# Designs tried in a protein design chat: VHH binders against a4x776. Part 7

Target 1, 306 residues: a4x776
Amino acid sequence: MSTSMSVARSLPGGPVAEQILAEVAQEVTQLRAAGVTPALATVLVGDDDASVGYIRIKQRQAVQLGFASPHVRLPASASQADLQAVVTQLSADTSVHGVLVQHPVPPHLDFDRAMQALDPEKDVDGMHPVNLGRLALGLPGPTPCTPAGIEALLAYHEVPVAGREVVVLGRGATLGRPLAMVLAQKRPTANAAVTVVHTGVPDWPRYTRRAEIVVAAAGVPGLVRPEHLRPGAVVVNGGVRYAGRRLLPDVDESCATVAGAMTPRVGGVGPTTVAMLFRNAVRAARRTRSSRTPVRLPDSGAPAGR

## First folded at step 22 (VHH)

Design v22
Fold by OpenDDE, last read:
Structure v22 (fold): chain B 306 residues (1-306), chain A 126 residues (1-126)
Amino acid sequence: as target 1 above (306 residues)
Amino acid sequence: QVQLVESGGGMVQPGGSLRLSCAASGFTFSSYAMSWVRRAPGKGPEWVSTISSSGSYTSYADSVKGRFTISRDNAKNTLYLQMNSLKPEDTALYYCAKGYEITWTGSTKTRTFDYWGQGTQVTVSS
């Protein structure tokens, strides 16, 4: 019996990102036509080549989408006060709708503290504590980009999530935790039974082997192996490390021999994260417009006294 | 309310020197970077110099590098610009600005700051 080693269906993020970005571009166009120029501000501290490169890419993409792209560059020697001042300045600027502070910042700076100075409405990363609180409460607001991207990726590829057993491997603040919240939301593309496993769970494979969907969010290269998966499971690699320029996924490529579907090593969740950033930005711009539209209270038509 | 009041401008001969001052009020001066911007007749605003909140970092436009020195006294809430070797092309209204420069792409905006003063006129003429 030739066990035709069924290769997992690929779940590329590129097409997902393309779709989302197209939608974003349309929304930007509409806002511009309405007299609002969406602006995504970027803040770079220092001159780390990688960070500079990332910012440039984001700025180019922003402009391509029709955003204004305000940028502030701080020297590596900038103080905490400088960074917070810039964040505050951008928060106060009514022409700026989204603000991205490029991570990482120099070691002497407290990124989280600086981000607390950010207007939550302009948090395009969706990682502001207020927005995470909103997420936890099921309130509207910016959604963390990577979790949002994963949801969108699964939806795009028509992977059923609602009612499915999803295991999130990792509980990081940037991915695992917010993802668990996202996928537990009462939406058709979420509404999952979510289990979070982590370093405190010695036999975490027990959970992943049961899971219909496994999202690796640990940031440990090669952590997820075929023996950790249910045959036919959907596997999403959210956790990544880099060795130089080489992406090191949490999910070993050999998982494709067991998984029914799996994100590729390159071009999986990453592209979707970026797209979600811009989605958050344009939505932020839209919110600013709606708040300026006076809610015309419906004219209480006083009944004509007869 | 944030106030920035520039002083020290005037008319000088080429090669001369001026020292501009900016008195800041209405905000925690020591918490913000400060900048000088100038506007020459018929030209858009040009960034001149920036100093970090602590004063540990300074930057200059190429056009003024080596000639101008930005400094600050946080105890006095005052920003300074020492201008040496002045040239006719330095003739401009000089503004004190709060914060770092925001550079804009994909917009009709090119450069913005948080707040600007009213400016002090510097005229370099023989």
Scores: ipSAE 0.579, ipTM 0.797, lowest interface PAE 0.5, mean pLDDT 91
Fold by OpenDDE, fold request of step 23:
Structure v22 (fold): chain B 306 residues (1-306), chain A 126 residues (1-126)
Amino acid sequence: as target 1 above (306 residues)
Amino acid sequence: QVQLVESGGGMVQPGGSLRLSCAASGFTFSSYAMSWVRRAPGKGPEWVSTISSSGSYTSYADSVKGRFTISRDNAKNTLYLQMNSLKPEDTALYYCAKGYEITWTGSTKTRTFDYWGQGTQVTVSS
């Protein structure tokens, strides 16, 4: 009896990103036709080659999608006040709809403090405290990109999430925590029973072995192994570290022997995160347009006295 | 309302010097970087110099580097541009601008600032 070892279905993020970006491009075109040019501003502090490269890629992508791409470059020696001033300037510019400050910033700068100067409406990363508060409250606003990407990835691949037991490994501010909130939202692509496990849970495998969906968000290479999974579980690798150019996933590749579906080592959640950035940007631009439409209060027609 | 009022422009011979001033009002001057931009006849705006909010950082266009010095007095809400060794090519309307330069791609805009003054004319002629 040849036990055909059923290999997990791959859940690539590339096609998801492509679809989302196509939608973004269409929306940008529509806004332009309506006289609004969506603009995604980028801020780079310093001359780090990698950062410069990333910004260039984002700017090119922005332009390709039809965005205007305003850019501010600060020297590495810029002060905290300088960075905040730029963020404030871009926040105040009515022609700018989204603002991205490239991380990391030089060590003498406080990135989080600088981000507090950002208009939450222009937060395309979705990590502004106000927007995280909105998320927590189920209010509309920019959604954190990586969590939004994961939701979109699962939806695209028709992985049922609603009513399912989801375990999130890790409670980081950028992924684990916001992801838990996202997947708990009352939406068909969310609405999950979410459990967050972390370093304070010594027997975290107890939870993951029951989970229908496991999202690794710990940033610990090889943390998730086959013995930690329910057979047939969906496994999403959200946590990524790099050793040089090599991507080190939280999820061991051997998990494919137990999982029903799994994100690939390369091209999983990453592409979707970028796509969500642009989605947030175009949505920000759209919101700006709607606020300019004067709500014509209906003329209180005086009832004709009979 | 933000106001930037430039002064100090005029006519000078090649090799001469001028000092431009910009009086700022309507915003917290000390919280913003300030810049000088110039527009020569028939040309687009050219960035000249920027100074950080605290004055700790300054930058210059290559065309003016070593000749021009940007400074500020935050107590007086005033931006300055000392221009030495002036050349005919420096002839332009000089604008005080609020903020750092924003470079634009994928737009009809190329370079923008938060706010510009009315400008002061600098003419370098023999």
Scores: ipSAE 0.549, ipTM 0.774, lowest interface PAE 0.5, mean pLDDT 91
Fold by ESMFold2, last read:
Structure v22 (fold): chain B 306 residues (1-306), chain A 126 residues (1-126)
Amino acid sequence: as target 1 above (306 residues)
Amino acid sequence: QVQLVESGGGMVQPGGSLRLSCAASGFTFSSYAMSWVRRAPGKGPEWVSTISSSGSYTSYADSVKGRFTISRDNAKNTLYLQMNSLKPEDTALYYCAKGYEITWTGSTKTRTFDYWGQGTQVTVSS
């Protein structure tokens, strides 16, 4: 809401996230009525104040939606074997449906190696290699959260995607690559002609200037500028970087004077990523519902207790 | 099938000692952390101690620090708890547990482990 000549229509993610979370809460209610309590487990390595705070927020959000929130703490000095043992433990626990290891982990730990030990059915972020393979093959599985969030954002705001020319600028494993696969899927909210470009393509602006939809996914502040866009293009800010507390999005704010629609600098894609995490978690609980039996405490010779 | 069998409990005077053992089978013992948990009369489960898979890391509840020592023998698939300077407050059923404690919110569960043994009773009385 610049006072310049024109301003792109805003594509806020907050309303999208609210709709998704309302649907998740409804699904959780249905599962609980059927005797299944969806459970999203969290793992924290260390006791850093910010990480502890994030865990508390996630636990509260999970409980507000009706999830059980199992939690495991490890000391900052925990070994790789200790972390992988926790992941294996939670994978084997039939009362746990999703597992999230709080990132970042201490530098001596290999987060990716730990997550590869996780049961792919419990991978709520959708980034386990098996789940990325399922996405590529069109098989059921947890969907990567940010790519799913972008698809939902475009659908919510009634941005036509099917048959459209979409350029994804960036080729990272967490966003650009899986997003290209998501938007190419055969369904009304996707079915796009998708081109992936990146800063290693000398004249990448040639591709973005022809695109009806541009998704910036490079993590390079200010990379996309007005001269890189077709007038009226839809622009999605998928990638960000921080300079201290300042959020530095890939898309320069002045692009709003050329774009037809654009995600806002704050409150765009981010909220949808969190909502998709819980959607993956509730779907995991639903997938295992028919085979799920509560795990009882093993036989013991003493007074039973909680 | 995972099996955990505790032994070594009994009745002892305050200030005395006991050594608990837990025989493990049905899994690769050396690959997992192991814990001791106890339940005192009228109380819920209380975590006592955890030892990492290699034995390189141990941790203890404040109530037992300096008095209890957790150890393991990976060659014998056995977990131990040496309990010294026992107090009446240590009276409980002691369980051997596979893995780290899981703490729950938003559930009828409050604390769980992957697998629990049958327990061995420790009674500290004058």
Scores: ipSAE 0.474, ipTM 0.707, lowest interface PAE 1.2, mean pLDDT 87
Fold by ESMFold2, fold request of step 23:
Structure v22 (fold): chain B 306 residues (1-306), chain A 126 residues (1-126)
Amino acid sequence: as target 1 above (306 residues)
Amino acid sequence: QVQLVESGGGMVQPGGSLRLSCAASGFTFSSYAMSWVRRAPGKGPEWVSTISSSGSYTSYADSVKGRFTISRDNAKNTLYLQMNSLKPEDTALYYCAKGYEITWTGSTKTRTFDYWGQGTQVTVSS
């Protein structure tokens, strides 16, 4: 006979994202009333159906929040120079406040090289090296979206972080590394003792077993098991993979029998990442306090702008 | 300074042909995609065609597919548009533009390009 027992409190990200997006919408309304239309530009290279779908969703969300949504579609065969020219143009356009290049790009293109042409102030992902340097120094700038989302998720659910032992399992540039810097910042929602471990540490469970908060950020399905946790630990699923449409998180679901609180397999961190992208975008627009009109096609007989 | 100068427009009867040219200067022409855009009287700009920097990829608006051919000569810094089987609805001011089109929603802005020329008039009528 089977008896179901669960001790872990659920930490869904949907309510967190809803709160953040409501605040973003209010800021957009305020900026529009002051004559500033926040603009989030999107760049898509190629025709891949999944990437087209992701861009369409982001464009719809941007317009629903009151952003202008400039978009550039490049063919899959576009050159590196074509991609960098688009990024440079959007970076220089004062009427554009954020720029998002849909990842992945075709393999002949260097995504990281293209993003170096972007003005760091318009880097809504928060992954430009200048912005990671600003994060490390405690300077203002766009913050990497998933790490910021995790901080907000923990704060929303009133999980104490300040002064706590946090272990980040994974050292990737997009999550593990920047998250350690985020949670170590001197503020009430952070201020943690942060340890970064990874699968290259033979006894990494030694660290996770002492942690009050474990963030799984390795991208290895099922890596974290109940025996790797102290009873009552807070567990965050930061890293995921997909098998078809099935989401495969790093944290095994059985960890809920040992953890005190845990993000759900679906609807956890993911929604907060999207919300933070728009928060970075509206903050970028607030910093500029103005939009400018790009060079426009002339009417009959009118010369170009230069 | 970027400069784009269109030529080759004129008046032609339906079913006729024209070849437009665009002389480019002030940038490394062979590094950038190029586009043709047209504006009919009383209408907003309409994207016509784009060619990649190497010329290996071309795309066309549905309204001109099979009738128009975009090409480029990177040695001469020149963009071309061969227009065949012209129709009265092709009547417009045709512009050469640098790069790919930026399309805007949720804004008073419309279609934008990095740079574009003064245009050359094409008139298709009996």
Scores: ipSAE 0.462, ipTM 0.699, lowest interface PAE 1.4, mean pLDDT 87

Design v24
Fold by ESMFold2, fold request of step 23:
Structure v24 (fold): chain B 306 residues (1-306), chain A 126 residues (1-126)
Amino acid sequence: as target 1 above (306 residues)
Amino acid sequence: QVQLVESGGGMVQPGGSLRLSCAASGFTFSTYAMSWVRRAPGKGPEWVSTISSSGGYTSYADSVKGRFTISRDNAKNTLYLQMNSLKPEDTALYYCAKGYEITWTGSTKTRTFDYWGQGTQVTVSS
């Protein structure tokens, strides 16, 4: 009975993130009571102002949730061997449960090679090849944060996914590809018919116009327009680009006149990605054995006798 | 079996110089950054200096900049600290440490390293 003059229902990510982080905080409390202080380590190469800012935000959030926040800063001139040694050191450190290397790294460094030195169990981004393999096989493991966040966002807002036609527009390694695998999993919040398209498909709009759910993951501002959607479609904007401080999502705002539901320009998927990072981190900490994994000595520079 | 053995400490007059050495074994020295850390009487550990695995990057605490020089010889698995213009405030037990320092927030830890040795005493007095 609704008319075409309605606007799309908003699908904000803030409430989703709040629910997930409340559960994380509860798990952190349990772990601390059992003598385990969850620790999320961060690695920054160089002094780029944006990257420094992102690290500070993550450190504050970690501490607010009750995590310890170990940090290693490398000079911009650090070698590949230096970066890989730090990742190896943190992977082997039993008092560190999750490790995050801030991207981007300086151009002379190979980020992907550095991540190969990371223990897959401490991969809070869920992007280590072992964890992507686990995802493809339906095995337990850290899930890529943005795809997991999108699944949680759709579930929170009671958007039916199981049995639905979902089109993922974009095929990047961090979102489009893993999201297709996430939403195809056999569970009530997934179980979709998933199609991946991209701008290299000449008539990609024929696919999005048939979809019940469209996830934009191309990183092309304003790419998805009202004529690309079936009336009543659910539209999720996963891809973003910035012009200064302004978020430039892939989905044009006018899509709200055709879509049944749509993530907002700000406060959509982003907050859920951050929440999933901490969920992966607390789960990694939960796997550690209490009492047999001593924490590092506080403020001590010297080990006791040999 | 990581072993770090410091040497070269001793008593020295203010304004004097000392050269500390650290012999490393039980790991591939050339792939790890190395650091010097000191503990003054009645105080907690203080980071002094770090050198990258290749030796291409060095950094120093403000209190020692311009006076101390860190270096390494990867062929001999040895780390060095040249200490010039020594002050009474430099009196401390000096430790060789494996790796970059880890700085901690939200913890009783503040600065940690993977491993360090027994230390070598440096005493600056008249």
Scores: ipSAE 0.490, ipTM 0.733, lowest interface PAE 1.3, mean pLDDT 88
Fold by OpenDDE, fold request of step 23:
Structure v24 (fold): chain B 306 residues (1-306), chain A 126 residues (1-126)
Amino acid sequence: as target 1 above (306 residues)
Amino acid sequence: QVQLVESGGGMVQPGGSLRLSCAASGFTFSTYAMSWVRRAPGKGPEWVSTISSSGGYTSYADSVKGRFTISRDNAKNTLYLQMNSLKPEDTALYYCAKGYEITWTGSTKTRTFDYWGQGTQVTVSS
């Protein structure tokens, strides 16, 4: 009896990103036609080659999508006040709809403090405390990019999430925590039973072995193994580290022997994160348009006195 | 309301010197980088120099490097531009600008600042 080892279905992020970006491009075109040029500002502090490269890629992508791409470059020696001033300047600019500050910043700068100066409406990363608060409250606003990407990825691949048991491995501020909130939202592509496990849970495999969906968000290479999974589970690798140019996933590749579906080592969640950035940007631009439409208060028709 | 008022412009011979001043009001001057921008006749705006909020960082266009010096007095809410060894090519309307330069791609905009003054005319002529 040849036990045909059923290989997990791949869940690539590339096609998801492509779809989202296409939608973004259409929305940008519509806004332009309506006289609004969506603009995504970028801020780079320093001359780190990698950072410069990333910014260039983002700027090119922005332009390709039809965004205006304002850019501010600060020297590595810039002060905290300088960075905050730039963020404030971009926040105040009515022609700018989204603002991205490239991480990391030089060590003498406080990135989080600088981000507090950002208008939450222009937070395209979705990580501003106000927007995280909105998320927690189920209010509209920019959604954290990586969590939004994961939701979109699961939806695109028609993985049922609503009512499913989802375990998130890790409680980081950038992924685990916001992801738990995102997947718990009352939406057809969310609405999950979410459990967050972390270093304070010694027997975390107890939870993951029950989970229908496991999202690794720990940033620990090889943390998730086949013995930690329910057979047929969906496995999403959100936590990524790099050794040089090599991507080190939280999820061991051998998990494909047990999982029903799994993100690939390369081209999983990453592409979707970038797409969500641009989605947040175009949505920010759209919001600015709607606020300019004077709410015509309905004319209180005075009842004709009989 | 943000106000930037430039002064110190005039006519000078080649090789001469001028000192421009910009009086700033309506915002916390000490928390913003400041810049000088100039517009020559028939040309677009050209960035000249920027100074950080604290004054610890300065940058210059290649065309003015070594000749111009940007400085600021935060106690006086004033920006300065010392211009030495002036050339006819330096003839322009000089603007004080609030903030760092924003460079634009994918737009009809090329370079913007948060706010510009009215400008002061500098004419270098023999």
Scores: ipSAE 0.550, ipTM 0.779, lowest interface PAE 0.5, mean pLDDT 91
Fold by ESMFold2, fold request of step 23:
Structure v24 (fold): chain B 306 residues (1-306), chain A 126 residues (1-126)
Amino acid sequence: as target 1 above (306 residues)
Amino acid sequence: QVQLVESGGGMVQPGGSLRLSCAASGFTFSTYAMSWVRRAPGKGPEWVSTISSSGGYTSYADSVKGRFTISRDNAKNTLYLQMNSLKPEDTALYYCAKGYEITWTGSTKTRTFDYWGQGTQVTVSS
């Protein structure tokens, strides 16, 4: 209907996620035909309402794709040793190919320590330190879901990235840092000149105003405004915060008057993150169905009480 | 001072059973995962089984799954390994181990332990 160019082109993530999940479903069908049922185990500690809801969504999607979806529930009072034992058991279980521990865990538990006990090959979030190291080195491995989703979103919508000036606003371990590593990789869908800035850089808008692509990854609602963008820039809303049920993106919606293309407030990056979780899970089932585990005793050789 | 004392080893015919015990002292037993590790003649150490602090979660090496059962009695500070359907390849020195971390070096999974005992010998032969 309208031929005006006064409004940014929308970059919805739903069609991107749909394409990725269709590929995942085909992989699941192939594995089942070969006698392998891909299995994604989920672990929930306690009964936080939001966490229960996220787990249910993931379980429903897993079943629809044809995954087995074993679930482990621990009481909120579970010890660190109990959580680490569950992760260890799931890592060793040859019938389980991916493991998801729902974050957050109760405050007395150390989520990061528990995740370090997880088999990196079963790390569907792609955030295990071994897998982040693989990413940094350009080695194969599960890729962090939101960064991978953003790369796929840009590729799907035919946004040129290679050789372009990309600014990532935000330096978090789950998005900003790994995204910079993803978009700098030597491949046609990446290969960008990536600059990471954050609110600790007093004149961070100097960088975003020059960028061809801005990815907002700070988790600060409304941080990016029209005056922070060059006309025609591509804007990706990677960082969000919720006020109740309302999604509060880092990018103010008025940026659509200046940007050439922009992810929508809802249905942007989020669906791609979920799709990449299942892509990591099916690839884990394809790569490895079990692992041999060597045992190494401490190199001192001096047990106590002998 | 941490002390782990294994017992219950011995000589047994193939197909037989043994029950190993590990008496623990010098730490709060009920808060630690516990493991069995074995060393066969001429081979390096092999992880056998781990049990969570509560006893609610257990894991086993593929070579012993279905034949061995790990258990614990937190009131008696004792770890057990019930070994059924024993085979000659189960012949080894069996250690009780405290502390439990899995680390990854590339594709290699390594289990490390804080303390282990002197071990108890299991010999399976006709």
Scores: ipSAE 0.000, ipTM 0.242, lowest interface PAE 12.4, mean pLDDT 84
Fold by OpenDDE, fold request of step 23:
Formats: structure tokens, sequence, C-alpha cells
Structure v24 (fold): chain B 306 residues (1-306), chain A 126 residues (1-126)
């Protein structure tokens, strides 16, 4: 009986991103018709070629979606105060709805400190401490882009998540930690039994071999191998490193021989992350419109003095 | 409330010099980059120069490079622009602006600053 080693179903992020971006474009159009021009500001510190390239791509995409795209370029020699001042300036600008500071910043700058000066309502990355607090409390707000993208990716491909055993490999602030919170939310596309494993769990494969869904978020190339997976498991590669221009995934490609479904090496979670950024931006713009509508406090009808 | 008050403008002959000042109030001056912008008759605003919050970094438009010098005194909350070798093409209303320039795409806006003053007129004429 030739056990035809069934190759895992591919879970590409491209179609997911396209759907989300189409929705964003519609929302932008609606806002413009209502007299609001959504604006996503970008901040670049320095002239790193890769960073410049990424900013250009984001700006082009923003314009294509109908956003205004304000941009601030700081020199590489900019001070911490300069960066914070720009973030504060953009936060105060009522015509700006979202703000993205491009990573990385020069080594002498504290990115996290600068981001504390950002209005949480304009946080399109969803990584502001206030928004992470909102996430933890189940309150509305910008969601971290990569975790949101992973949820959307699973939902789009009709992977059941609710009530499933999900193992997250890694506890980083940008992916593993917020992802665990996202997937634990009381929503049909979340509501999972989430386990977080990390460097403090020597026998982490014990957990992943039981998991129905494994999300790699460790940033360790080739960490996840076939022997670490339950046959038929869904595998999402969220952790990515680069060797030059080459993407190095946490999940070894050979996992496709054991997994039931798996994100591709290229075009998996990445596209969805970018789409979520724009979703956060347009939602931020929408929130600003609603706050300008004077909530006519219902006239406290004076009780007719009987 | 943020206030920027420019001074030092006037009429000068070609090759002459002027020193502009901008008195800032209503914000922590030392924590913000400052800029000079000018508007010539019939033209849009043109960026002239920027200085970082600490004064450690300066930048200039190509049209003024080597002739203009931006500086600041954080203790006095004052921004300066030393203009040497003035040309008729430098004739403009000069504005002090708070912050770095924001460039816009996909908008009717092209350039914005956090705040600008009322401007001081510089006229270079023989």
Amino acid sequence: as target 1 above (306 residues)
Amino acid sequence: QVQLVESGGGMVQPGGSLRLSCAASGFTFSTYAMSWVRRAPGKGPEWVSTISSSGGYTSYADSVKGRFTISRDNAKNTLYLQMNSLKPEDTALYYCAKGYEITWTGSTKTRTFDYWGQGTQVTVSS
C-alpha cells in the first residue's frame, strides 16, 4: 500500500491580502465621499536602502488605495527628541489618521520610547502599549498586524480555529505574545485553546506534536521539522529571518510531507500583515469621523412636573 | 498657544546680507526641529532650511546652500537665518516653521508644517 505522502495544502496569504485591501479601498472611497480623506503618515529615519524601498512600496500602496500619504524623512543623525517630536507632530495633526514609523531606526534611537509619544488611535501597527492593553482586555482598537493577518489567513482558508489546540512557538512582543491573545479572543475565527512554548520549554515538541494548529513565531530558521508535527496539522510560518534577500522560515519545507496544510515559504503571512496595516489605518480614519458627530446627548427631557 | 514671530526682514541690494529671527513661544522649543520656508510672489511655498532640535544637524535647499546659515538659541527660544550674498530670486515672504516638513502624496496638500508664523518680507532689489 503505497502511502502516497500527501503534500500539505498550501495556505497563501496573497488572496487574503487582496480581499482585505479591496475592503479597505471601498471604505476609503466611502470616507472620501463623506468629506474625510484618510491619511497614513510614514516616518523614515536615515537612508537605508531597504527601508527606503519599503517606505516607497507602502506609500504607493497607500495612494492606490486612495489614502493620502504624508511622509517625514529624518536624517540618520536625528536625535531621540527629533524622532519623538515628529511622532508628536503627526499625532496632533487632525488630517493624519494613521502613523507608521519605519523599522529599523538608527541604533542610537529608542524606537519603543518614540512610539510612546504616538496617539494610540493612530497606531496602525497595533503595537502601542495602550492597544496591546486593549487587546488583552478584549476592548476595541487597532490589532497587531501580523497576528491579525494570521487570524484572517486561517479564516479565509476555512481552517477551524475555535476550540482547537493551537501552539504558538515563541513569545516575542511583536508576534508570539500578541498572537496568543488574538487567537484566544471570543470570536468565531479565534476562541482557540492556545499554548505558548518558548526557550523555557525544553520539550516543546511534546506540545507541537499534539497541536492541531502550529504557528511558528520564534525567528529561528528551520526550527520546526516534520518530527515536531502531528500528521495533518495546520502549520503557519510567522517567524521570518533574512539572509540578504533570501527569506529563512522557521518552518522547514519538509514539514509539507506531514502537515495537512501549510503556509508557503514566500507569500504566506507577509502579505496579510501589510493588508492589516491599511485596515487599521482606514478604521482609524473612520473613528475620527464618528467622534466629530456631536453625540447629541438626548435632551434630558425634563420630567414633566406632575 | 504656539506662536512664531519672525523679524529682520527688509529691503537689501543684491549681494547684501540679512539676518532673520524667529521668536518662539507656547511649546518646548528645544525639543523640536525648526525650519525656514519662503514664498515668492506667484509661487508656492519653498523649503529653505531645517535645523534639528539640538542644532547638531542642518540642511539647506540647493538654491541657498553656501549662502544661508540656519542656527538656533534654545535658551532664548529663537531661530535664526543668516542670509548672505542675497539675490533677487531670494525675494520672498520668509516663514519660521515648527517641526520637520511633511511631504504629501495622493493629496491636494504638498507640504505642511506643524505651525508657521506670519512671515517677514525680504526684498532683494537694485
Scores: ipSAE 0.549, ipTM 0.776, lowest interface PAE 0.6, mean pLDDT 91

